# Miniprotein binders against p81326, part 97

Target 1, 226 residues: p81326
Amino acid sequence: MLHFGGFIMEINHISKILEKEREEYIRNKVEEYLKQGFSKDDAVNKANQSWRTYIGHRIQDVIYNLLKKFLKDSGLKVTTDKALNNRNLPEELDKVKRLIAINYGEYLFLPDADVIVYKVENNDIKIIAIISVKNSFRERRFETTYWKLKLKESPVTSHIKVFLATPDKDNEISYKCPNGKPKKMRIILEYELDGIYFLKEDFEETEKAKHFGKIVEDIIEISKKL
Key: E = the ipSAE of ESMFold2; O = the ipSAE of OpenDDE; V2 = 0.75 times the mean of E and O plus 0.25 times the DockQ between their complexes.

## First folded at step 11 (miniprotein)

Design W22 (at its last look DockQ between E and O 0.80; V2 from the best seeds 0.00; counts 0 for: pae E 5.1 > 1.5)
Fold by OpenDDE base, look of step 11:
Structure W22 (fold): chain B 226 residues (1-226), chain A 104 residues (1-104)
Amino acid sequence: as target 1 above (226 residues)
Amino acid sequence: SEEEKKIEELLLKALKLLFEALELLEEAEELAKKGDYEEAIKKLEEAVELLKEAVKLLEEALKIAKELGNEELIKKVEDLLEDVKELLKEVKELIEEIKKKLEE
């Protein structure tokens, strides 16, 4: 059983590691956009936007891989919303997709679910948790909260835990009341979600706000209660 | 200190290799599920090389940490080193399992 406890604790460095790639990435993208006929300023802006998207996906991939690896020995399975976005799904994934779907009357839609953790027992699937991965909160600040509330409205999905994982590089939600001033976003996210997991050390720890290293244990514990 | 910075640098390099190795492991598993065992083995062999390099980096970091007498850093590096060695073992075992399937 790979406890990988040491490795999980070092996840704090993920942002730093990825940031080392930024300069080269930006340079290459700027060159690409210049070749497409954009101005220098436009090329730089587009490159920076591309980087934000890229780094977000990279962090998500790392988290997915880690969770998949560390939860495997517990018999838990991991997938993504991207994997579910297919017309021809294996039976197991098709069931997973149906069990996280939100009803909008004539339509069923999936919540944003960067990582989905589930278990299979006697051919029955139980969804345990959805993890949303956010590198920054510049866009869609409360989208994860919206999905949590929507999932809570149905007895089919109300048990699903919704977690947020973030390096919070810009310290947008790391502290609840820095300098005595409440951070609205931190307070709301912590209140509405089942947990926030930080890929960093410099944050205010609470019952719901923890280091990412705790997420595996927490998920396993939740799985035992379902 | 300069030595502490060196340890951090070594750790960052090792961690990068670990993340890459995990990506390769995931790719290999997907390939194996599709029956592409040969390509899966290639990915895993690449992962083995990355992990071996990570071990070397961490061993160097451990040496420096011991020279500094920093017990906290020693423990941190030792824990990570243990994890890497365990992962390396698992990857090697997986290679052998897939090879057996190729022979069937």
Scores: ipSAE 0.535, ipTM 0.795, lowest interface PAE 1.2, mean pLDDT 91
Fold by ESMFold2, look of step 11:
Parts: C-alpha cells; structure tokens; sequence
Structure W22 (fold): chain B 226 residues (1-226), chain A 104 residues (1-104)
C-alpha cells in the first residue's frame, strides 16, 4: 500500500536537494569547457547556464516520475511534452498529442505543457490537466496564462485544467501583497490559472495557491467529475 | 538543534536516493516495453539497493527523532519510511515478475 503523504510532502525539498549538487556540477563543467578551449570566463558562464538548464530538467523529471507513480493507482496516466515530440509515438500518445493541440488557422501547435495528466476509458482519452513547471519567472512570465486562455477558446479543450508548479526560490510570486504592495505577477497568475502549486513551505496559501502535496488529491477529484 | 540538523541531513540523503530509484524504475519500464528484460532487471536491482540504503538512513533519522521527543519529526519520518518500504517491496516483486517472463 503506497501512502500519499510521505512521498509528496517531501518534494518541497527538491530544490534544496539539487542545490547541494551545484558546486560539483559547476566544477566538472568548467573543466569540460576549458578542455574544449574556452577561456576561464567563458567556461564559467557556460557552466552556470548549463546548471540552470540541468536543475530545471531535474525538477521536471522528479515531478513527472512522482506523479506517474501516485496517480497510477487512481487509473490516471502521465506523460510529458518531451515524450509527445518523439518520432515514433504509440497510438495512445498520438491521441493525447492531438487532444491538446492548439489551432492557429492553417497551423496546429502544442501548448508549452511540461507534464500532462490523462485517463483512458473504453479506448477514449480524456485530458485532465496540464502542469507547467517553472523554476524562475525572469523569462516568459505569463506563458502558462497564455496557454490556458488558448485552451479555453475551444469547447474541445476548455475543460483542461492548467496548473503551475514552482519552487519560486526567489519569492517572485509567493505573496499576493508583500508589505501591502500588490504583486502583479502573483495576482494575475492566480486569477487566470486553475492553480499554483508551490514546491516550498513559505508562501501565501489560498484556494488556488497550495502546497504541491495537494496536487494529487486535486487531480483525482477533478478526474471524478469527468 | 544539532540533532535536528542531523535528521534533516539524513532525510535529504534518503530523498535523493528515493528520487534516483524512481528514475531507475521509469528507465526499467521503458526497457521492458522494448523487450530488453535483462537491462530492465539491472535497473531495478540498482533501485533496490538505493531504496535499501534510504530505509537505513530513515531508520536512523527516526531513532534520533524519538530520542528528541519531537512528535512532528517522528510522524514525518515514519510516513516517509513506510512509503519507501512499500516501494522497495513493489520493486522486488517486479524484478521477480520480469525474471519469470525472461525465462519463458
């Protein structure tokens, strides 16, 4: 009997766990770039950029694997946008891909959906939720909001819940009105999205802004209504 | 305070092992889908060793938490330990299932 509380509660520590690897990672990457002939300054800059990409992918991968494990017992399946971009898609994933595509007239594009939750009933696929995983909000601050709005435009995709999952380690969206001052980014994200799930302990909790540990329960409840 | 720091260090080490084991489990599933059962078993055996180590670390953390009398920490460690032990059992059963399939 796998228990929900132990695993999912501790994911709030994932940023701290991965940060312990930073110094060794940077040192190894600097050595690699110096071997390739880069200057010391360039090697350090490239190593830091490499780390930021690496930690983002690691957080997404951990979230994917943990959700896949815990949602399986409720008959829910999980995939990623990376898996959907593979050349040889099995029929099931090809259907998932088609069910989340956004119509731009003559063109069809996939939303930026890091993790996708769906179910299969009698050979019918129902998309439940899309989870966007963001480490920082310096770039593409409202991308997730854009995709939610695009999905709402069609009756075929309007039921799909769009969630944001983030460590928010720089406290860019943790509080709605820090020091009494409205934080525009947090307010807009909370208003437009179906939920924000924080992978940390310190943030302002609301009906839409919750600890990441609540996401499994929320997804299961949503799936029961479909 | 030093005891609380030690518990935190043990928890972080165990969580790292747990997340690595989950990654190995996913890799093993993909290998099994391709029919690469020998490689899938190898990945699962690695996951078993990581989970065994995680159990040991969590049992030590639990001992310290009990000596400290911290009910919040005791509950946190017990919940995680239970989940890791259940996952370890599941992975061991999967290894045996795949071994039987390979012999056929």
Amino acid sequence: as target 1 above (226 residues)
Amino acid sequence: SEEEKKIEELLLKALKLLFEALELLEEAEELAKKGDYEEAIKKLEEAVELLKEAVKLLEEALKIAKELGNEELIKKVEDLLEDVKELLKEVKELIEEIKKKLEE
Scores: ipSAE 0.251, ipTM 0.650, lowest interface PAE 5.1, mean pLDDT 85
ESMFold2 (binder alone), look of step 11: mean pLDDT 88; pTM 0.874

Design W23 (at its last look DockQ between E and O 0.01; V2 from the best seeds 0.00; counts 0 for: pae E 12.8 > 1.5, placed apart)
Fold by OpenDDE base, look of step 11:
Structure W23 (fold): chain B 226 residues (1-226), chain A 101 residues (1-101)
Amino acid sequence: as target 1 above (226 residues)
Amino acid sequence: GPEEILEEAEKLLLEALKLIFEALELAEKGDPESLEKALKLLEKAIELLRKAIELIQKALDQGVPEELRKKLEEAFKKAEELLEDAKELLEEIKEELEKQK
């Protein structure tokens, strides 16, 4: 039984918890934008956009903290792409950054990597997984897939598992074929990625599509094979 | 009635979860101030969970229809699990604080 398994399972409620803050957040942002000289309609639209960004980051932060905590006992470490966006990195993080970099000829670029899981063995770093966190699929629907495919192109990065974590509040990818109609996004994401982890209970479970509660165990198992 | 009790219990569970997630975030910072704040949040969460458990137990003791009973029992189990996890986390943070002194 995973230590603090109850906390992981109850992550299903994170969206509901955060949504309680929405009304106040929107009101405050609308007021701010009005003071900046925007029209009421523009202020509302900007506030809603700001909220979407905000809630996305909050969910990402929760996932990061949970993974960091629950993977710690297994000796696995967790970082973020944001942490890697520094000119002065500790040696360990500098190595992590280099090991996830994608070659574009004259340039190296990092994939979008909301959460990066790695291990350190005998001063060598092995990247285990990258987790993309998406609250909604309104924008950048296949961005994670692009990065997965790019990572596969190099023997340096081809072993890195790429996972998607999402509450999928709008049920865009929760089911493969609702009402007999295939959901292209679910099918493609499940096919291209190494796994999809849902922060909810109401979804179609498959070998690759699981509840978020399984991600810790899956990552640990992968780490043992690396 | 028992339905209102279930609703209230679920509300308490949600509030407790909010505090737990905040406590987890603070605990990960690892500094003494953050750890102390996390402890306070967890203590409050534990209180809410205990209250939820008491409410659910009260409803179960009054006799409820089978369908509602099942929901209450599920909520009870969930609350108990969260309570145990919260207590364990609380103790871990206390130990960490002691190590830093």
Scores: ipSAE 0.532, ipTM 0.797, lowest interface PAE 1.1, mean pLDDT 91
Fold by ESMFold2, look of step 11:
Structure W23 (fold): chain B 226 residues (1-226), chain A 101 residues (1-101)
Amino acid sequence: as target 1 above (226 residues)
Amino acid sequence: GPEEILEEAEKLLLEALKLIFEALELAEKGDPESLEKALKLLEKAIELLRKAIELIQKALDQGVPEELRKKLEEAFKKAEELLEDAKELLEEIKEELEKQK
């Protein structure tokens, strides 16, 4: 399909920039925490936690902009959970928010949805996919699967695909254990989610676990069926 | 009355949901102590959900106006769905604890 080679090049370029940025960020944060009186070990741990938060937000912004750019010509729109939490929502985004919200009595709870892909036909909104962006699985390994289960419970939301996008730089789910068995977290994520998309070159590839460059084609194909 | 039973059941559902989210946050920390705490919170959430289901069933068995019956049936369905979610999360956390042993 159209120009996916350019999309792959942009993803790989961004991933390499983020790798180079990490060392300097960690060094600066360690120095900050040491000046605040933390031990070397605590300063390193806090710096790594700070990086995970920083890179998670940055990766989300990159994914949002790339998907918006490459899905536009297919009539698909993209938004974020942060945009949906704005009190002054345009009518279109208010409908998107209501379509993905989980109802528990008088309260509405939004899934952990970082990026949302939808289409608009005759003022009718159809949610195609939710993409959860995870930098680390030590913090949110179960949350995405919980929200997929909740979305499956309703005929209004059961069609929504839930994808995970991750650089997985710490190799928490990329490779099998030394005994040849997939890691437990990888098994759970791959079974429960509709797909895992890696923002790196090397990992155990399967039908559901792919390079992030494949996500545009997959989303477009799904949208044709809805 | 049945309206008061619905309100109590919805309070139990909300409390159970809050416990499930707290358990998720603890489970995402990943250390054995946090995972054990998450298990206890999920067990409590399951107890609250079973209580809500019992209350709703008793109200439905007594007969209620159709409008209230539909609300009670919706609450019952939500309670059953959340109960199954809590059980699945509990199993996932137990498996993670076994992996870490």
Scores: ipSAE 0.000, ipTM 0.243, lowest interface PAE 12.8, mean pLDDT 78
ESMFold2 (binder alone), look of step 11: mean pLDDT 87; pTM 0.862

Design W24 (at its last look DockQ between E and O 0.01; V2 from the best seeds 0.00; counts 0 for: pae E 16.6 > 1.5, placed apart)
Fold by ESMFold2, look of step 11:
Structure W24 (fold): chain B 226 residues (1-226), chain A 101 residues (1-101)
Amino acid sequence: as target 1 above (226 residues)
Amino acid sequence: GPEEILEEAEKLLLEALKLLFEALELAEKGDPESLEKALKLLEKAIELLRKAIELIQKALDQGVPEELRKKLEEAFKKAEELLEDAKELLEEIKEELEKQK
């Protein structure tokens, strides 16, 4: 077992912790937009949109840093979609990019892969997992499952595990059958993905739907089998 | 309205995705009965995807606000790619069934 239990408790509450900062963030952003000449209503709308982007980036950054820290000594490396979109990539990252890219005729696109875990053995790169970080499910609700299906089409990418990490603060996917009615989004995501990792305490735990603290152990075990 | 059309198209995409994965799991078993079940699921998934594409195209044809148009175009692209994936898997399963007969 890795010794990160106390940190796991903090990350399970990250959305709640960040929400305490929301009011100050929005007030500062409204002030910024008003100075740019936007109306009060437009400034408020832009500030709320800015917050949704900001909190998603903050959660993604914490996940990246946690994985980088706790996977380092296991021979596993971690990168991000932002790093792969940089101009003039190092050779190692350029190969990572090519190994996860999906071909759409003349175009080459990266999947929805906020965080990528890989290893390097004998100058070869093996992609272990990609993690999609979703704060809400209003947009691109099933893009992660689509990318899993696309990766499964080729033997070069079919081994890549696709995980979803989410605080799911609004309980959009936390339970399969709330009030006796099937939640299609939870059922489909759990069925199609290799795992869902919740950054909170209250959800229906299954073999694929787990506390986020289990993701490091799961990735290490998967890497041993590849 | 077009927002409701996007919602229905997304529902159809979700149902098709579930059917595609279930068909893949059945195809991995490889026995003729599982392969035949997988074919039926894929045929249903293809039908749902064609309906989603049709709905999205009709919504796009009636003219919509730019933000909704972008969402509809993204949904259309996803539906088309899934449809091609389903068709390829369907043909692979048909070939495997013929090899086993």
Scores: ipSAE 0.000, ipTM 0.121, lowest interface PAE 16.6, mean pLDDT 79
Fold by OpenDDE base, look of step 11:
Structure W24 (fold): chain B 226 residues (1-226), chain A 101 residues (1-101)
Amino acid sequence: as target 1 above (226 residues)
Amino acid sequence: GPEEILEEAEKLLLEALKLLFEALELAEKGDPESLEKALKLLEKAIELLRKAIELIQKALDQGVPEELRKKLEEAFKKAEELLEDAKELLEEIKEELEKQK
């Protein structure tokens, strides 16, 4: 039984919890933008956009903290692409950064990696998984898929699992074929990625599409094979 | 009535859960100040969870229709699980604080 198993299962409510802050957040941002000289309509639109960004980061932070906590006892470590965006990195993180880099000839670029899971064995670093966190699929629907495909092109990175974590509040990818009509996005993401983990209960479960509560166990299992 | 009790209990559970997430975030920072703040949040969460459990138990003791009973029992189980998790996290943080002294 996973330590804090009840808590991780309740991640389903994170969206609801965060949404309670929305009204106040929007009001404050609207006021801020009005003071900056924007029209009421523009202020509202900007506030809503700001909220979407804000809530996305908050969900990402929650997932990061959960994974950090629950993977700690297994000896696995967690970092973020944001943490890697530093000129002066500790040796360990510098190695992590290099091990996830994608070659574009003259340049190396990092994939979007909201959460990076790795292990250290005998001073060697092995990257285990990258988790992309998406609150909604309004923008950048297949960005994670692109990075997965790019990572597969190199023997250095081809072993790295790429997972998507999402509450999918708008039910864009929760079901494969609702009402007999295929949801292309769900089908493609599930096909191309190593797994999709839902921060909700109402979804079509498959071998690759699971509740977020399973991600810790899955990552630990993968780590044992690496 | 028992339906109102269920609603109140669910509200308490949600509030407690919020505090648990915040406490976890603070705990992961690892500094003494953050750990102390996390402890306070956890204590509050535990209080809310205990209250929810008491309310649910009260409703169950009064006799409720089977459908509502099932919902109450599920909520009860959830509350108990969260309570245990909260207590465990609390103890872990206390131990960590002791190690840093």
Scores: ipSAE 0.592, ipTM 0.817, lowest interface PAE 1.0, mean pLDDT 92
ESMFold2 (binder alone), look of step 11: mean pLDDT 86; pTM 0.852

Design W25 (at its last look DockQ between E and O 0.51; V2 from the best seeds 0.00; counts 0 for: pae E 3.6 > 1.5)
Fold by OpenDDE base, look of step 11:
Parts: sequence; C-alpha cells; structure tokens
Structure W25 (fold): chain B 226 residues (1-226), chain A 80 residues (1-80)
Amino acid sequence: as target 1 above (226 residues)
Amino acid sequence: GPEEILYEALKLIFEALELAEKGDPESLEKALKLLEKAIELIQKALDQGVPEELRKKLELAFKDAEELLEEIKEELEKQK
C-alpha cells in the first residue's frame, strides 16, 4: 500500500518543479507563435497564457491520479467532467453525470468538476465530492463558489461536498488576514466551499483550510456518512 | 539537476499509477518498467549528493515507487 504521506508530501513541490520547465516552454511557444505571424509581444502573451493552461492541466492530472489511487482501497471511484462529456457513457458514468447535473429550468448543465468522487453501493451511486483544481486565481476566482451554491439549491445535489485544491503559487488565498488585512478571496472561498486543500505547507490552516494530504481521509469520512 | 530528476521520477511514478489503474497485464508491465526507471533516477540523484530537503523528497519518492512496484508485482502474480 502506498504511503499516503510520501507521495502527497511530494506534491507540494510539483509546482516548483514544473516551473523549471517554464522558460523552455515559453521560448518554444514564442517561437511557434512568431512563426504563425504574431508580434513579439503577442507571442509572449500567448505563450504565457498557454503555460498557465498547461501547468493547470498537469496539476489537475496529478491530483486526479493521486485521488484515484488513494481512494480505490476504500471502494470509492473517481472520474472527471471530461470523462462525462461523452454521448455514449457506461451506465455508471451516465448516472454520475445525471447526479451532478444542475437544473436551469429547461436545461441541465454540469458544474465544472475537475474531479468527481463517488461510491457505488447496492447498485446505487452516491456522489461524495467534487474537487476543483486551480493553480492560480487570475481568472474565474469564484467559479467554484458559484457551482457550490448552485449544487446547494437542489436536494439532489445539496449533499455534494465541493473542495478546492490548489498549490496557491502566488499566495492569493494562503492566508486570511495577512498583516491584519483580510484577503477577500480566501475568506469567501473558505466560507462558501466545504474545504480548501493546499498543495503546499506555507498556509494558514483552519477547520476548512487544510493540507492536501488530508483530503483522502476527509473524503473517506464523508463517504461513510452518506 | 537533482530537482529535475525528482520531477522526472515523479512523472514516471504518476504515469505508472495511471497504467496500473488499467489493471491489464500489459499496462502493469509497462508500469513496472516506468517505476524501475524512476527508482534508478532517484538513486542516481541520491548518490550524487543533494540538499537535505531534496533528499527527503527523493527518499519518499523512492519509497513510493518501490511500494507501488511491489503492489503491481503482486497484482501481476494474482492474474497468472
């Protein structure tokens, strides 16, 4: 059995490690965009944007794989919104998809759900948690909060825990009141979400703000109550 | 450098995890190879001497890789 502490602790450094690839990545992308006819400034901007997307996906993939592995022994299953974005789904995933859908009257839409944790018990599917993975909060700062609030509006989805996992590279939400000044984003996210899990050590720990290493045990505990 | 080795090793471990989750013998065997590579890389970095903080990380990665490797081996044996 994989030691929970080992791999999860190493994830704290993933962002730093990945950032070492940034310079080369940016250089290559800039060259690519220049060849496409963009100006130097545009090429640099586009390259930086591409990097943000790239690194975000990498972190998401890591988190997904970790959760999938560490939750497997507990009988919990993991999927993604991307996996659900298919016309022909296995019955199990089709049920998962329906159980996370948000009602907009004439339409049902899925929340952004980078990772979805669920259990199958007696042929019934119970959604346990949705984990949003964010590397940075430059864009769509409260998107996860929006989805949490929407999920709360229905008795079908109100029980679903919504977690945010982040390395918070830029320390945007690592502390609630640094130097006595409230960090609005941290306060709101912590208030509205069921938990924030940091892929780092340097953060203000609270009841809801924890190290990512705690997410597995928290999810398992939640699953036992459903 | 040693940090790059750690990254590469972690990458390999994650890829191995993904493959192992498929559960088929071919994927499991591929996962084993990746883990062996990761272990070799980590060992190489450790042998070169690294700062204490990085050493701890490498050692953890090493341990995780070994544990996963054994788990996969056991699974392969069960499937035979």
Scores: ipSAE 0.334, ipTM 0.734, lowest interface PAE 1.9, mean pLDDT 89
Fold by ESMFold2, look of step 11:
Structure W25 (fold): chain B 226 residues (1-226), chain A 80 residues (1-80)
Amino acid sequence: as target 1 above (226 residues)
Amino acid sequence: GPEEILYEALKLIFEALELAEKGDPESLEKALKLLEKAIELIQKALDQGVPEELRKKLELAFKDAEELLEEIKEELEKQK
């Protein structure tokens, strides 16, 4: 039987949980950069940038572990972009990598696919979904939509669902029309992507914008149609 | 306060999940200790009397911690 647990819904608190580490992390990083010879202002700026990268990776790790746990009994496998960039790549993962790669003539690039869900049937690999994990939208706000559009250009990759997972703690995309004004970023992301999954409680729910806890059920349902 | 106890317990539960995914006996034993601590924290918070909204979240976390703890104990037994 498929077991959804409170674990999936409890992920809504992950950003708050990890923020408790921020002060100590930044203090330690500032000390590290000062020892490297940076000015105090530069050290603080670099430490804040380091924190944003760190917390993003931590959230991605939790998402990976949750999906791996809750998709396992449905015969679905999970990997990451980091694992696919390894020089010593097992045959199964090499096939996954080839099945999501985008052709640019003499160059072949992977899309921004933090977490990849796939299945194996009779030694055949089917890519189900790619999840992009974004902690904030300060930079490269539409990168995920670009990769979705590129995947749509080939019959080999056009079926792949592209999801965005985000805590969106600064409410950059949580609502379509806050105060009656359209948020272009939310509207375009929801239009172009196959789903947005929020790692928090407070956001505008739609058919494509859901609590992260729904992602397991959605992925399983999609996999049954492939 | 009780809300801070919920967040600490959830942190321990997520750390235990990460360790359980590694699957080796040392990681599984560490995960057990984290879950036992999380359960203790949750029980202490529930005993203090909390608002209904927070009580529901604590009870959910308690149930999930117990289920994961049972899964890890079964896995350790199988590895013998």
Scores: ipSAE 0.357, ipTM 0.742, lowest interface PAE 3.6, mean pLDDT 86
ESMFold2 (binder alone), look of step 11: mean pLDDT 85; pTM 0.818

Design W26 (at its last look DockQ between E and O 0.83; V2 from the best seeds 0.00; counts 0 for: pae E 7.2 > 1.5)
Fold by ESMFold2, look of step 11:
Structure W26 (fold): chain B 226 residues (1-226), chain A 80 residues (1-80)
Amino acid sequence: as target 1 above (226 residues)
Amino acid sequence: GPEEILLEALKLIFEALELAEKGDPESLEKALKLLEKAIELIQKALDQGVPEELRKKLELAFKDAEELLEEIKEELEKQK
């Protein structure tokens, strides 16, 4: 754990680090949409939507690579929902996919999981945690909590920890009761999820709401108990 | 200012980590170049004189960049 050095603590600023790309990205996208015939206002709106998708994927990629590197020595493996959606899955990943699937009567669907942590012991795969990476909560506010509740319904998936990782740059869930006014989303997410890991320094820390730098240690501790 | 230099250096370090995880020699060589640039930026910021709190962050980033650089050099030697 001490071998993780400053990398874990510096990730708290990943959103700020990546925001340096925003101006150039938006300018290029607006130009692209204007060439497609959109009005200026529509082009700006579409460029901002594109940026939010882009930065979300970039943050997810950083989290994936960091977890893959720092969990490797503990015998833990990491994959993504994108990798699980490839047509030609290796047998190991096909098993991971099946182990996180949710039964809806005659249908079998995957939860929306951005990053999945698992281990292989004695030729068996054990899913440790699913990390949902969210940049904003304007849409699908309860999606992560819905998947946690569904996973809890079955004894074969009830052990799976569900974490949220977020820069929360707009302070949508950083504090429970700023100025005495409860933030519903923060309260519900903290109640229902196994943990919220903030990719920034300024938030209300609790036993479930932590700096992202703690996630590696927490996952390793959980894996030792399973 | 020096805070902006820290953020740029950290961006280079994280990009180098992404490249290093690909593991092929070309990606590893690119990661080395990014880390060398990050180390240079951090050293220049430290040489300018910075507030103590920022100095501590720059020194930590410098140490982590050097550690990753050494890990990548070792990996390149193993692949030879």
Scores: ipSAE 0.064, ipTM 0.554, lowest interface PAE 7.2, mean pLDDT 84
Fold by OpenDDE base, look of step 11:
Structure W26 (fold): chain B 226 residues (1-226), chain A 80 residues (1-80)
Amino acid sequence: as target 1 above (226 residues)
Amino acid sequence: GPEEILLEALKLIFEALELAEKGDPESLEKALKLLEKAIELIQKALDQGVPEELRKKLELAFKDAEELLEEIKEELEKQK
């Protein structure tokens, strides 16, 4: 029985929790930007942009910590692309970094990998999944899809599952065909990715589109097949 | 209201979880304090009477907070 099973379901409230900080955050940032010489309108716009970045990072951190905790008992490990952006990596993380790298001929580049789940077995590292965390889809709507497709091109990385985790606050991908009209982004993301996990209850559930509470079980199951 | 208490409690639990994952004694102690506060808030809400749906959520949050609290206590004991 996964400890804290109720807590992972309550992640639905994360957006509401974080939004309580918004007003104060925006006010403080506006004041900061005004002091820097920006106009009021520019200051507000910049503050809103800053908030989007901030809240995105906060959600990512929460997801990271949850996955790290819930996967620990299964012997699975979790890291981030940020942790891999170091010149002096421990051997384990250096291997992880190499195992997610995408070949561009003369160059190797890392995919955007907000969360990386891997296992160590018999001194071998196996990458299980990459989770992209998106608070909103205003920018880089198909970036995760791009990375999934790139990872599929190599036998080294083709097995890596790519998941999207999102609260989808603006209901951009929560439903496939609301009012009979296909939502292109939902359809494409669901088709190309290995799964979409929602940090909310109000969404159209499918085989690939699930509540975030299912991600731990799914990852563990995948890990057993590798 | 009770919903706000739930949100606050969940916030504290999330923060406690983050601190607990750092694993150092200071962070663990801070996490304990946050969880104790969360538990207190939840208990207060439950004592006031809440709708059934919210009650279930509060009870789950309570349980999770207690479980995490005990886990952290065990970890702190192991480090002594």
Scores: ipSAE 0.458, ipTM 0.786, lowest interface PAE 1.4, mean pLDDT 91
ESMFold2 (binder alone), look of step 11: mean pLDDT 85; pTM 0.823

